VH-VL binders against o60147. Designs and how they scored, part 55

Target 1, 175 residues: o60147
Amino acid sequence: MLEKNKYLYIFRHIQTNQVLLSQGNVLKKTALFQLPYPLQKPVAPNGMRPAKLRKDHWVPLLKVEFPNESMFQSVFMQLLNYRKYRSVQPLTSDLLKLPIPVRRRKIMRQEVPNTIADLADILNKEKFPENSVRLQLSDKSDSEYADWPPSVQIDSEEIKLSRGFREKTTVDEAR

## First folded at step 19 (VH-VL)

Design km15
Fold by OpenDDE, last read:
Structure km15 (fold): chain C 175 residues (1-175), chain A 118 residues (1-118), chain B 106 residues (1-106)
Amino acid sequence: as target 1 above (175 residues)
Amino acid sequence: QVQLVQSGSELKKPGASVKVSCKASGYTFRSYGMNWVRQAPGQGLEWMGWINTYSGDPTYAQGFTGRFVFSLDTSVSTAYLQISSLKAEDTAVYYCARGPYLSYFDYWGQGTLVTVSS
Amino acid sequence: DIQLTQSPSFLSASVGDRVTITCRASQDISSYLAWYQQKPGKAPKLLIYDASRLESGVPSRFSGSGSGTEFTLTISSLQPEDFATYYCQQDYEYPTFGGGTKVEIK
């Protein structure tokens, strides 16, 4: 039986440090819908879709290999939910005192560490088997944004950077 | 053992409403999105949109806004499609289909025929 | 929206034949393409995902290939149960389906 997708890719915007979750090593256009848009209930009309995806503006932040598809899908959906929840939280008084451009920059700077912390929190709650989840980071220092449970094994080697996608190796899968 | 079981065929008058159910089993309901696909008689497949089973947030495809409502009852792992102000052109088989976040559809319900006739 | 064009729309073949169906995307969708089989009165069945990955339980006579804008579904040796309509579907953008290819008995 062929195992379906069990790989999570997280991409980082090279300028804004915004993050996108991906179910494959090639970023899809639909990933842009993860970003907070000042739009009401998302609809698929072409007029409400973001501009074309600039793949060259996104680089891999990390890759996670899960034991199976079910575990991957569970974590993926939870990560989406964590980000959604955070995006709707009221702004702190300190942030409200800042000019809008400064505020936006400050919020965006926290997306990478927040996402990594979210992932660790979710994995801590899931309590997967020891060393069953493999984590690869483009920058190993990013692992320090969270305390990782025993289920997570951090690879000693960093992933190679590739804009818009992660280059396939002999062991990489399409998704 | 993944299964999606939909409610039975419906015969409605124009202007009426219909609510189709899709009960999921054999997997963690919140781990996969639920998609709705329409197929008019003798026609191809048309993606209507999807609902995030974790957050409950629906997304509707172009042409399926207004009269179409996706909803959930997570306590019974069931997704619903409600169509209001039914028109003759709404006559079709409606499928629920499981899939990863805006991806392919690996499991399908058996379909629900909705016939709108005066 | 991404347009998927299937060819041919209709195909007549015999049992044992090698059948090839093409799906062309209006833009580069990488490998984010799936193939489905649908029989009359039945729901579609996933055959291939990510352009070339065979869904569990699907016979090995089915295979998918391609990337970017050109994709192909191949049935190496057509069986009686394979007479059906086949659809491609992309998930690079909001999901869209091809127009379908009906494989009929010659």
Scores: ipSAE 0.867, ipTM 0.942, lowest interface PAE 0.5, mean pLDDT 92
Fold by ESMFold2, fold request of step 21:
Structure km15 (fold): chain C 175 residues (1-175), chain A 118 residues (1-118), chain B 106 residues (1-106)
Amino acid sequence: as target 1 above (175 residues)
Amino acid sequence: QVQLVQSGSELKKPGASVKVSCKASGYTFRSYGMNWVRQAPGQGLEWMGWINTYSGDPTYAQGFTGRFVFSLDTSVSTAYLQISSLKAEDTAVYYCARGPYLSYFDYWGQGTLVTVSS
Amino acid sequence: DIQLTQSPSFLSASVGDRVTITCRASQDISSYLAWYQQKPGKAPKLLIYDASRLESGVPSRFSGSGSGTEFTLTISSLQPEDFATYYCQQDYEYPTFGGGTKVEIK
């Protein structure tokens, strides 16, 4: 039958906590276009995109298995639109009082909870069959950012963060 | 069954404009991106860009940032390619093609031949 | 801007032959490569996506393999309806196509 993708992969940046949505378990370079471009100096509505895709800086946040590709594509396109909608919203007065670098970091820190909440909002509105959508997280406590509909079955096993083809050396602390 | 039906061939003079339509059926129009691909006579395939059918936002490949405009009418599940200031070099078959977000193209229209005669 | 180089540009083969077409990318594109078949006067048809996944309705004599920078399309036993031009396409970045491989009757 159809072997088309029915999995949503969401990645988190290890430093900035920005989020990327993916149709595969390896990020495409085009994923970076989900992040806002650099804007004119005085005001920026959202965080800046990295100059290039560094695959070692993006780790799994969550994975969702849908019943089929059509349902996956519907949710994926909606979720992309939620991210765009948030990126063009006016900044609050509290944010505008902050220096631009601090403002951007604060905005970027909200991408994880916002993306999870947006996903749940879409799934609540879509009325999928009970237990038909399997959600797996790297940190199960992240499920607490949203109220999930009966269609979602949260996997008890977390996504394993495996050591990959890009190894990092750690230095033990002496003092 | 997924189907993309394009408007008929066009014969135009240099300097004119043309608007090619691509009507989609058999699937949720806003769930898949719409791409435009050019094929000059006897030549290979060239991606012109795509339009996000959910948001209406177009993206153009580098060589197509000027005279080419993508648009939608979601009420009739139709995508459009408009080419202005036509030149002889624009003579080609133009395809619409559906696919997942910035991905492969699983369904194609039959193609629209645009001929620009000097 | 990712360039795809197909080889050969042209080949002549007989019904029943095993045919292999190569696509090389200018940079690592993981498995983000598709293969299309195009007959004269017709639109391209998707054969393979994600390097090795067979599109629904495509005969099992077609297969794809490879990752990174080198990819192959194989037709295990060429049939009369397989004489066409074949294109590879990457989607790691904005889509680009290879130059094509024309397969004709010997």
Scores: ipSAE 0.736, ipTM 0.875, lowest interface PAE 1.2, mean pLDDT 88
Fold by OpenDDE, look of step 20:
Structure km15 (fold): chain C 175 residues (1-175), chain A 118 residues (1-118), chain B 106 residues (1-106)
Amino acid sequence: as target 1 above (175 residues)
Amino acid sequence: QVQLVQSGSELKKPGASVKVSCKASGYTFRSYGMNWVRQAPGQGLEWMGWINTYSGDPTYAQGFTGRFVFSLDTSVSTAYLQISSLKAEDTAVYYCARGPYLSYFDYWGQGTLVTVSS
Amino acid sequence: DIQLTQSPSFLSASVGDRVTITCRASQDISSYLAWYQQKPGKAPKLLIYDASRLESGVPSRFSGSGSGTEFTLTISSLQPEDFATYYCQQDYEYPTFGGGTKVEIK
């Protein structure tokens, strides 16, 4: 019996640090639909959602292997929900004092740590068997954004991607 | 086993409304999206859209906005398709189909025939 | 929207025949293609997903291949129960279906 997909890939944009969830190692165009519009609907680079999928603009953030498809799907759906919830939350007074471009950048910069934290939170709640979830991070330091449950085994192996995606790159935080 | 059971056939007049139900069982309802697919008599399959069973957010395909409404009752693992202001062109078999997020459809309801006739 | 073109629209074959159905996408969809079988009065049944992955419970005589814009469903030896209409479906973009291929008895 062939197992269905149990692999979660998370990609980050090399410039904006926006994140996309993928059910495979190749991003689909539909992944772009995950990107929220906190204020208005503009087009990249100044907007929240690019008009086109440029594979070369995305690098792997992490890969998660689940014990089975059901667990994968559950976590995937929850991750989508967490992201949506954040996108509709009222902006803090401090953020509202910032110019819109600065505000957007600040919000986007938090997507990576927030997504990682979300994943950890979801996994903590799911209480999967010990070492049943394999987590690979492009940057090992990213694991520090969350406390991982015993169900998660962090693997030091490199994430293998198909052609078209860029390898790990340093994001300029000043952008 | 995974099952999707839809409500029975409907005969409606133009301008009326219909609500088709799709009851899911055998899996965690909120873990998979629910898609709706239309098939007119003797025609092919048309994806109408999907509803996120976790968040309740619907997404409608082009051509299926306005008169078509996806909804949920998670307490009974049921998805609903409501069509308002029915037209003769709406005559078709409507399927609910489980699937991963905007992906393929691994389990299907048996279909609900909606006939719109004066 | 991504357009899927199936060929042929109709295919006559005999039991035991090797049957090949083609699905062409209007743009590169990588391997995000599924195949379905539909019999009269019944709901479609998933056969293949991600271009080449066989759905559980589907006979091994069914296989899928291809990537990019060209995809193929193959039935290595057609059985009596395989006479049906087959659809391809892409999920690279919002899902769309091919026009279908009806496999009839010769």
Scores: ipSAE 0.852, ipTM 0.936, lowest interface PAE 0.5, mean pLDDT 91
Fold by OpenDDE, fold request of step 21:
Structure km15 (fold): chain C 175 residues (1-175), chain A 118 residues (1-118), chain B 106 residues (1-106)
Amino acid sequence: as target 1 above (175 residues)
Amino acid sequence: QVQLVQSGSELKKPGASVKVSCKASGYTFRSYGMNWVRQAPGQGLEWMGWINTYSGDPTYAQGFTGRFVFSLDTSVSTAYLQISSLKAEDTAVYYCARGPYLSYFDYWGQGTLVTVSS
Amino acid sequence: DIQLTQSPSFLSASVGDRVTITCRASQDISSYLAWYQQKPGKAPKLLIYDASRLESGVPSRFSGSGSGTEFTLTISSLQPEDFATYYCQQDYEYPTFGGGTKVEIK
């Protein structure tokens, strides 16, 4: 059976540092649906969804290559769940003392490290084969936000930044 | 082998309710979304919405809010579509379809015909 | 919602013919388009995903091309089992289907 999509792209917003998960190297509008509206029920104190997708405001944070589609899909769904769970958790008393704009900025600034940590945690639990998962980062220092399991091989080369999308690579075309 | 098996055809009166089941097998149920697609007699395909099989969160397309309810029983890898206050225009074949998160649909159930007639 | 317009709605062809079906999107959907085949009384079957990727088990006579707003499904040599209705579907936004193209025997 031919392998389907096994590549995870994570994008960050250039201003807010919000994070979007993508199954392709070009962001879809549906990616915004990962972020809750503040007025949604239940109230989403940790989420804020832009009204429109501005591809030029999003840059690749990292790319992950999984052994196969099934493993990728499993991790993808879990990662979505981790973020959603966090977004609906009660805010700490310290955060509640901050003005709303300051609070939101502080929360959003933690999305990148939290997402990376979530990914590492999920991969640790999945226990994939050694060096079976390839991780490329736009900034290699971002890998320091988590302890990675033996299944993860961090690429020595950083991914090129491209707003809203990444050009197809030989690896992408080979899927 | 991936399979989606739906419940049998239904004949209902207007105002009644129906619940269609879709049992999944051959893959990790929570790794793929479950979509519902409607097809009226002699008409095209219409996406009704989907349910996140991991979180249980449903999303309904425009025109399918209110009377339509997506639900899960993860213990038996089964998705459900419930339609209440049935109308004649609800007469159609309803499909469940597996797919990656809000993507294409790679596996389909055999469909369930729901006929609403007085 | 993104509208998909298929052309033609009906197509008469013979075995061995090269068949091309077009799907136009109301806005740029990149390569997030799939093609399905549906036979009477049966569920749709995925043929192509991501505009040009052939689903496993699908004959190589089927191919997809295009990006942005214009997409095509091509059957290089029509076989008897290929007479069916074909649908395009986009997943750039919430999924929507084209109106379908019925391929009939000439």
Scores: ipSAE 0.868, ipTM 0.941, lowest interface PAE 0.5, mean pLDDT 92

Design km15
Fold by ESMFold2, look of step 20:
Structure km15 (fold): chain C 175 residues (1-175), chain A 118 residues (1-118), chain B 106 residues (1-106)
Amino acid sequence: as target 1 above (175 residues)
Amino acid sequence: QVQLVQSGSELKKPGASVKVSCKASGYTFRSYGMNWVRQAPGQGLEWMGWINTYSGDPTYAQGFTGRFVFSLDTSVSTAYLQISSLKAEDTAVYYCARGPYLSYFDYWGQGTLVTVSS
Amino acid sequence: DIQLTQSPSFLSASVGDRVTITCRASQDISSYLAWYQQKPGKAPKLLIYDASRLESGVPSRFSGSGSGTEFTLTISSLQPEDFATYYCQQDYEYPTFGGGTKVEIK
């Protein structure tokens, strides 16, 4: 009865709007390795990667149900690569002209629209059957960051913002 | 369906190098990570690290950040482990193992015995 | 760095016995634990993933349970082909394996 995972879970940080991609509805510590590289030290000298995972700081952004595990894995690995590619690109001159705190905030605020656009770009390039990919968002207006192919069915019901697809959180240690 | 076929056993002298291949079939190679696991004779399993088959980026576990190199040839769906400056302590069976991103390992190669002796 | 401690390291059992193997994690790993079976001269075989999910093709006499720091693998009625070494593996952080539990015939 139990099937291998075919669900993509995307989390958003409540303060910074950074994004984490997940294979499960509970974040692993390894998800933190998706956060900024050391090579970007001028923007985030120690990275924006906390020493421990504060699960109460990460809320649902969206969930995607794929037809099967292999299609999920294909999209997941591609999304990770889009994020890596973006993270190593030179900063634009317009961005470099900003004060460091403003630049940092602007970069982090782009993670949500960038990730949604990346997902849609991948799905538009893949040939999935019509309505075979179910997308559920915490805020349905976020679907407006991209043009979705006929394969995507956007769920009319939003994810509950604080408790959508997670177990009750136990108290963490010091930050 | 899914199959990982490794290159044959190797007998090497100390100081030599070896390159173990792991050819994948029956699935989309770039969709699943490739892990390397070592097992010395009579011992347990030791994760050596993994390579992201989409990006080509390797990650090495503690103790494997020097003489061990992971690489890919995606055109033939093959992962490689190269060990340089072989020591007697490198004598082990080396497994490749496929899995979701940094997860469990659902398919394993048959293992490659590397023996390092005079 | 997450250490996994398996117990017992070795057990002797008869066909038909109920066998329980324990894996203890040094920190909370949620349900991110897998179990493998390895027979002599063979690669490990995945039995259980995500603590309790049975891999396709694995007999239903195998089951897994636990979350947090304590996990068990149970074989409800030991069969002749089940004599092997069993390993747990966490994937909450970079993978680590337990030390193994050898199950042999009594």
Scores: ipSAE 0.736, ipTM 0.874, lowest interface PAE 1.2, mean pLDDT 87
Fold by ESMFold2, fold request of step 21:
Structure km15 (fold): chain C 175 residues (1-175), chain A 118 residues (1-118), chain B 106 residues (1-106)
Amino acid sequence: as target 1 above (175 residues)
Amino acid sequence: QVQLVQSGSELKKPGASVKVSCKASGYTFRSYGMNWVRQAPGQGLEWMGWINTYSGDPTYAQGFTGRFVFSLDTSVSTAYLQISSLKAEDTAVYYCARGPYLSYFDYWGQGTLVTVSS
Amino acid sequence: DIQLTQSPSFLSASVGDRVTITCRASQDISSYLAWYQQKPGKAPKLLIYDASRLESGVPSRFSGSGSGTEFTLTISSLQPEDFATYYCQQDYEYPTFGGGTKVEIK
């Protein structure tokens, strides 16, 4: 059957290490709405939203292939909700002692490990068939942020850095 | 198999309120966003906003931040559009439409005509 | 906010004609454009998404092309059931629709 998108694309900002979730291999401007608070406004304790989408500042973090679109959409919506839940949680006393710029940088740097852990948590709760979810990382050591369920097959080949994920999968991303 | 079934046409006086329902079936309701689209008589399509069916959080397009309220009842896979303090300019067909997160709209309800007249 | 300008607003055509409808965006929207068909009294129906991807169940006489700011919908051989109004819609930012193109029988 012709299937709509079943790939999750996750991007990382090259400077801040903030994370964006994407339904396509090219970021939409609406992806920025996943980040709290515009960059050029007074900053809440939970990170920063850039004013503009600079596509050259966002690089691949990981890519996930799901069995079908419905399962992808379920995980995507849950993961998006995890990000929102974290954005409204009270900060620890240790973070509150830091100057605001330092606090923001420290919070933004947690987005990679937090997103990977949240993805794994969702996948551990879902009932996907064994080895039915393929995970490919730009840095395989990032898989160590979580314990993965039997449904996940981690690709031995890392994603090579490029502008975005490119429209078509390359040979280096396969197998 | 995916179906969005809307409530029937409404005839209202100015100042009244209306609540349009959109009942979804044939898919996982919380996995796809629900959008509302307005079409005034003889005119084009206008996106009013959407509601995140997983979190229940609505987002309203700029012209719809006042008298318009999106809501859900996830237990019966139903989205609602409520319009308060109805004005003659609210006369239109209102569509619900589902899609991936802030994306294209692959399935649409049949539309609900709301007529506001003196 | 992204404005979509469709041209023409109206056209008359005969069965079998090749029809081309243009949608121009006020800024670069990559390939994030969809096309819909709407018949009188009916809801819109998705034809094309991501500029050129054909929705399941849509006849192959429909095709889409374009990227950036200029997009086209082509009907290679117009059929009686294709007389309708066509809308483009971008989803690069919060969705907006073009003004529509009404295709009528000559």
Scores: ipSAE 0.747, ipTM 0.876, lowest interface PAE 1.1, mean pLDDT 88
Fold by OpenDDE, fold request of step 21:
Structure km15 (fold): chain C 175 residues (1-175), chain A 118 residues (1-118), chain B 106 residues (1-106)
Amino acid sequence: as target 1 above (175 residues)
Amino acid sequence: QVQLVQSGSELKKPGASVKVSCKASGYTFRSYGMNWVRQAPGQGLEWMGWINTYSGDPTYAQGFTGRFVFSLDTSVSTAYLQISSLKAEDTAVYYCARGPYLSYFDYWGQGTLVTVSS
Amino acid sequence: DIQLTQSPSFLSASVGDRVTITCRASQDISSYLAWYQQKPGKAPKLLIYDASRLESGVPSRFSGSGSGTEFTLTISSLQPEDFATYYCQQDYEYPTFGGGTKVEIK
């Protein structure tokens, strides 16, 4: 009878703009496993997967509330897959023509927009009920990276997440 | 209702291989990870690893690399555990368990006893 | 890997007793801890997730508390069907289990 997790949290790295998906409002160490290995594509800006989770290096990007757990889990798994697929794809010829530092910067700049676009695409395909999905962004302008289906309502208020975790309020939400 | 049904008990000789199946029903198979947990006789629970049911990518815990292989047949919502070059110490009950991405395990198979004996 | 230490390993109790089991983590795992019940010859059953959230269908006499490195499973009034082995499990990192606590009839 008690509802399980129906919330998706996405964090971005304050320096690299890398993205982590989270099932909770506090980042787990396992979230780092979403990042590619240093020797794999794309190469992380620092050329390594951090051994330790520095929560203070990650800030909230967005929060999504789904109608139920099943819908959340479906979208979460798909989003992971989209990200993984993109990360293993060969670099385009245009990117390969660029110097490595420029290439890295360009790829890094696209992580946030790509993640948002992926989310929108998945939600468009799922055809959830109208206004059944609530999206909160740390920066409302980030919503412009995608066309959202009628199932998504975008909150005007920014999310109340802090670095690596959710800020505690009198009315705290479940994981 | 969510159900995980595993294949029956196995008796094998050292050096042989075994393949345990775990058929899922009552939910969207690709929406939850499938974990494998080992329990030796009279011992505790050991997480062996998991397989991403959407991508098919397996991850193995330390100590369960090499001889252990996770696989899927998504067409029948079934996960598989294959153990090669069986050893006596592999004698245990093996469980499949559903769970959110690298989280807790909310539904379990009934377990499959694998006995390795000469 | 994160080690979970359960205490006690064995506990003798009577029906109606208040039972408390402790799980200590080798490092801070926030609230990412689950509790399971296992009866002989059966698969484990999820009781508590995220340290204090009761799984659907689990009696309210079961409760979980704690955060960081110290966690507790409490059975407010032990019932005959509660004699079993209990395990804690963390999911902050790759999942690991505690050693288990066997609750036996006194």
Scores: ipSAE 0.871, ipTM 0.941, lowest interface PAE 0.5, mean pLDDT 92
Fold by OpenDDE, fold request of step 21:
Structure km15 (fold): chain C 175 residues (1-175), chain A 118 residues (1-118), chain B 106 residues (1-106)
Amino acid sequence: as target 1 above (175 residues)
Amino acid sequence: QVQLVQSGSELKKPGASVKVSCKASGYTFRSYGMNWVRQAPGQGLEWMGWINTYSGDPTYAQGFTGRFVFSLDTSVSTAYLQISSLKAEDTAVYYCARGPYLSYFDYWGQGTLVTVSS
Amino acid sequence: DIQLTQSPSFLSASVGDRVTITCRASQDISSYLAWYQQKPGKAPKLLIYDASRLESGVPSRFSGSGSGTEFTLTISSLQPEDFATYYCQQDYEYPTFGGGTKVEIK
């Protein structure tokens, strides 16, 4: 059993609260392709898929440590697909009643709680061993967005990573 | 043991189509992406794109759109590459390769030689 | 697309030699670089991932270093089975490969 890649990082945009999944503590440019592209007009807000990744605009939301690579990869793929599925769903009648700018903001703001809830749901279904998954949050209060299974141990310490990129003085964490 | 087994060599005429298969075993198929890499004779490696094995969504690299189609049969843990309207320049070895989401490639198929000749 | 330039393209060495291959990226890719070994008629084999992490089962004589735009693959003591072509690959953007370095017998 390999422990090669067992860390999940989730970042949020400091302004829009959009969410990106990362297999490392440094965001890849390809992470931008995770951003939802609504099927319904109007077109997604500017900056949804910029040509360049502004790493300094992304801060860590949470970090998850899994027992091994296989478990990590399974959860990562599921989480990725949960978000994609949600992004292609028709907008609710309630959302359609809102002005476009308000609607966009509301949808983006829901990404954080939705992602956390998705993660918890996936972990609940996986039935991993008790306390085998370590969850570290930037804001501990974010853990309240979901009911966590016994497999999840919430770390008492907040995540120390401050941005979606590695600074010269920042200690690099292993995948 | 992780294994990727590809279909055998193909000889085709220009304008024909070919479908290469890649059967995976030894791991959870939907937990890793499946990538396709092309290598022309005596040339380097070219990433063609990948398919999300969980959702079935394909992504194609620049230069590999239109005539190239990635598909899955998850019931048998198999990925497929279909090339239509074959050209002489399509002559190459095609590899399937497992990897984390848009990352490196840790396991490779043995490759499938596709020869396009009149 | 990110361009990867390997140097040298060809390298002649003897068994026991220390071999160094360089891969230069056209832009900063952090540590998202992998190294592969390919022998004639065979599929590539992953050696190093994330610039310096040794893949399971790969001999310890292989090592990777570097970050940003400059990366190096080192074989501390070349063995007979190490004569092959080596490729670097970045995964910061959509994957691209270097042009390869063929290590031949001197």
Scores: ipSAE 0.868, ipTM 0.943, lowest interface PAE 0.5, mean pLDDT 92

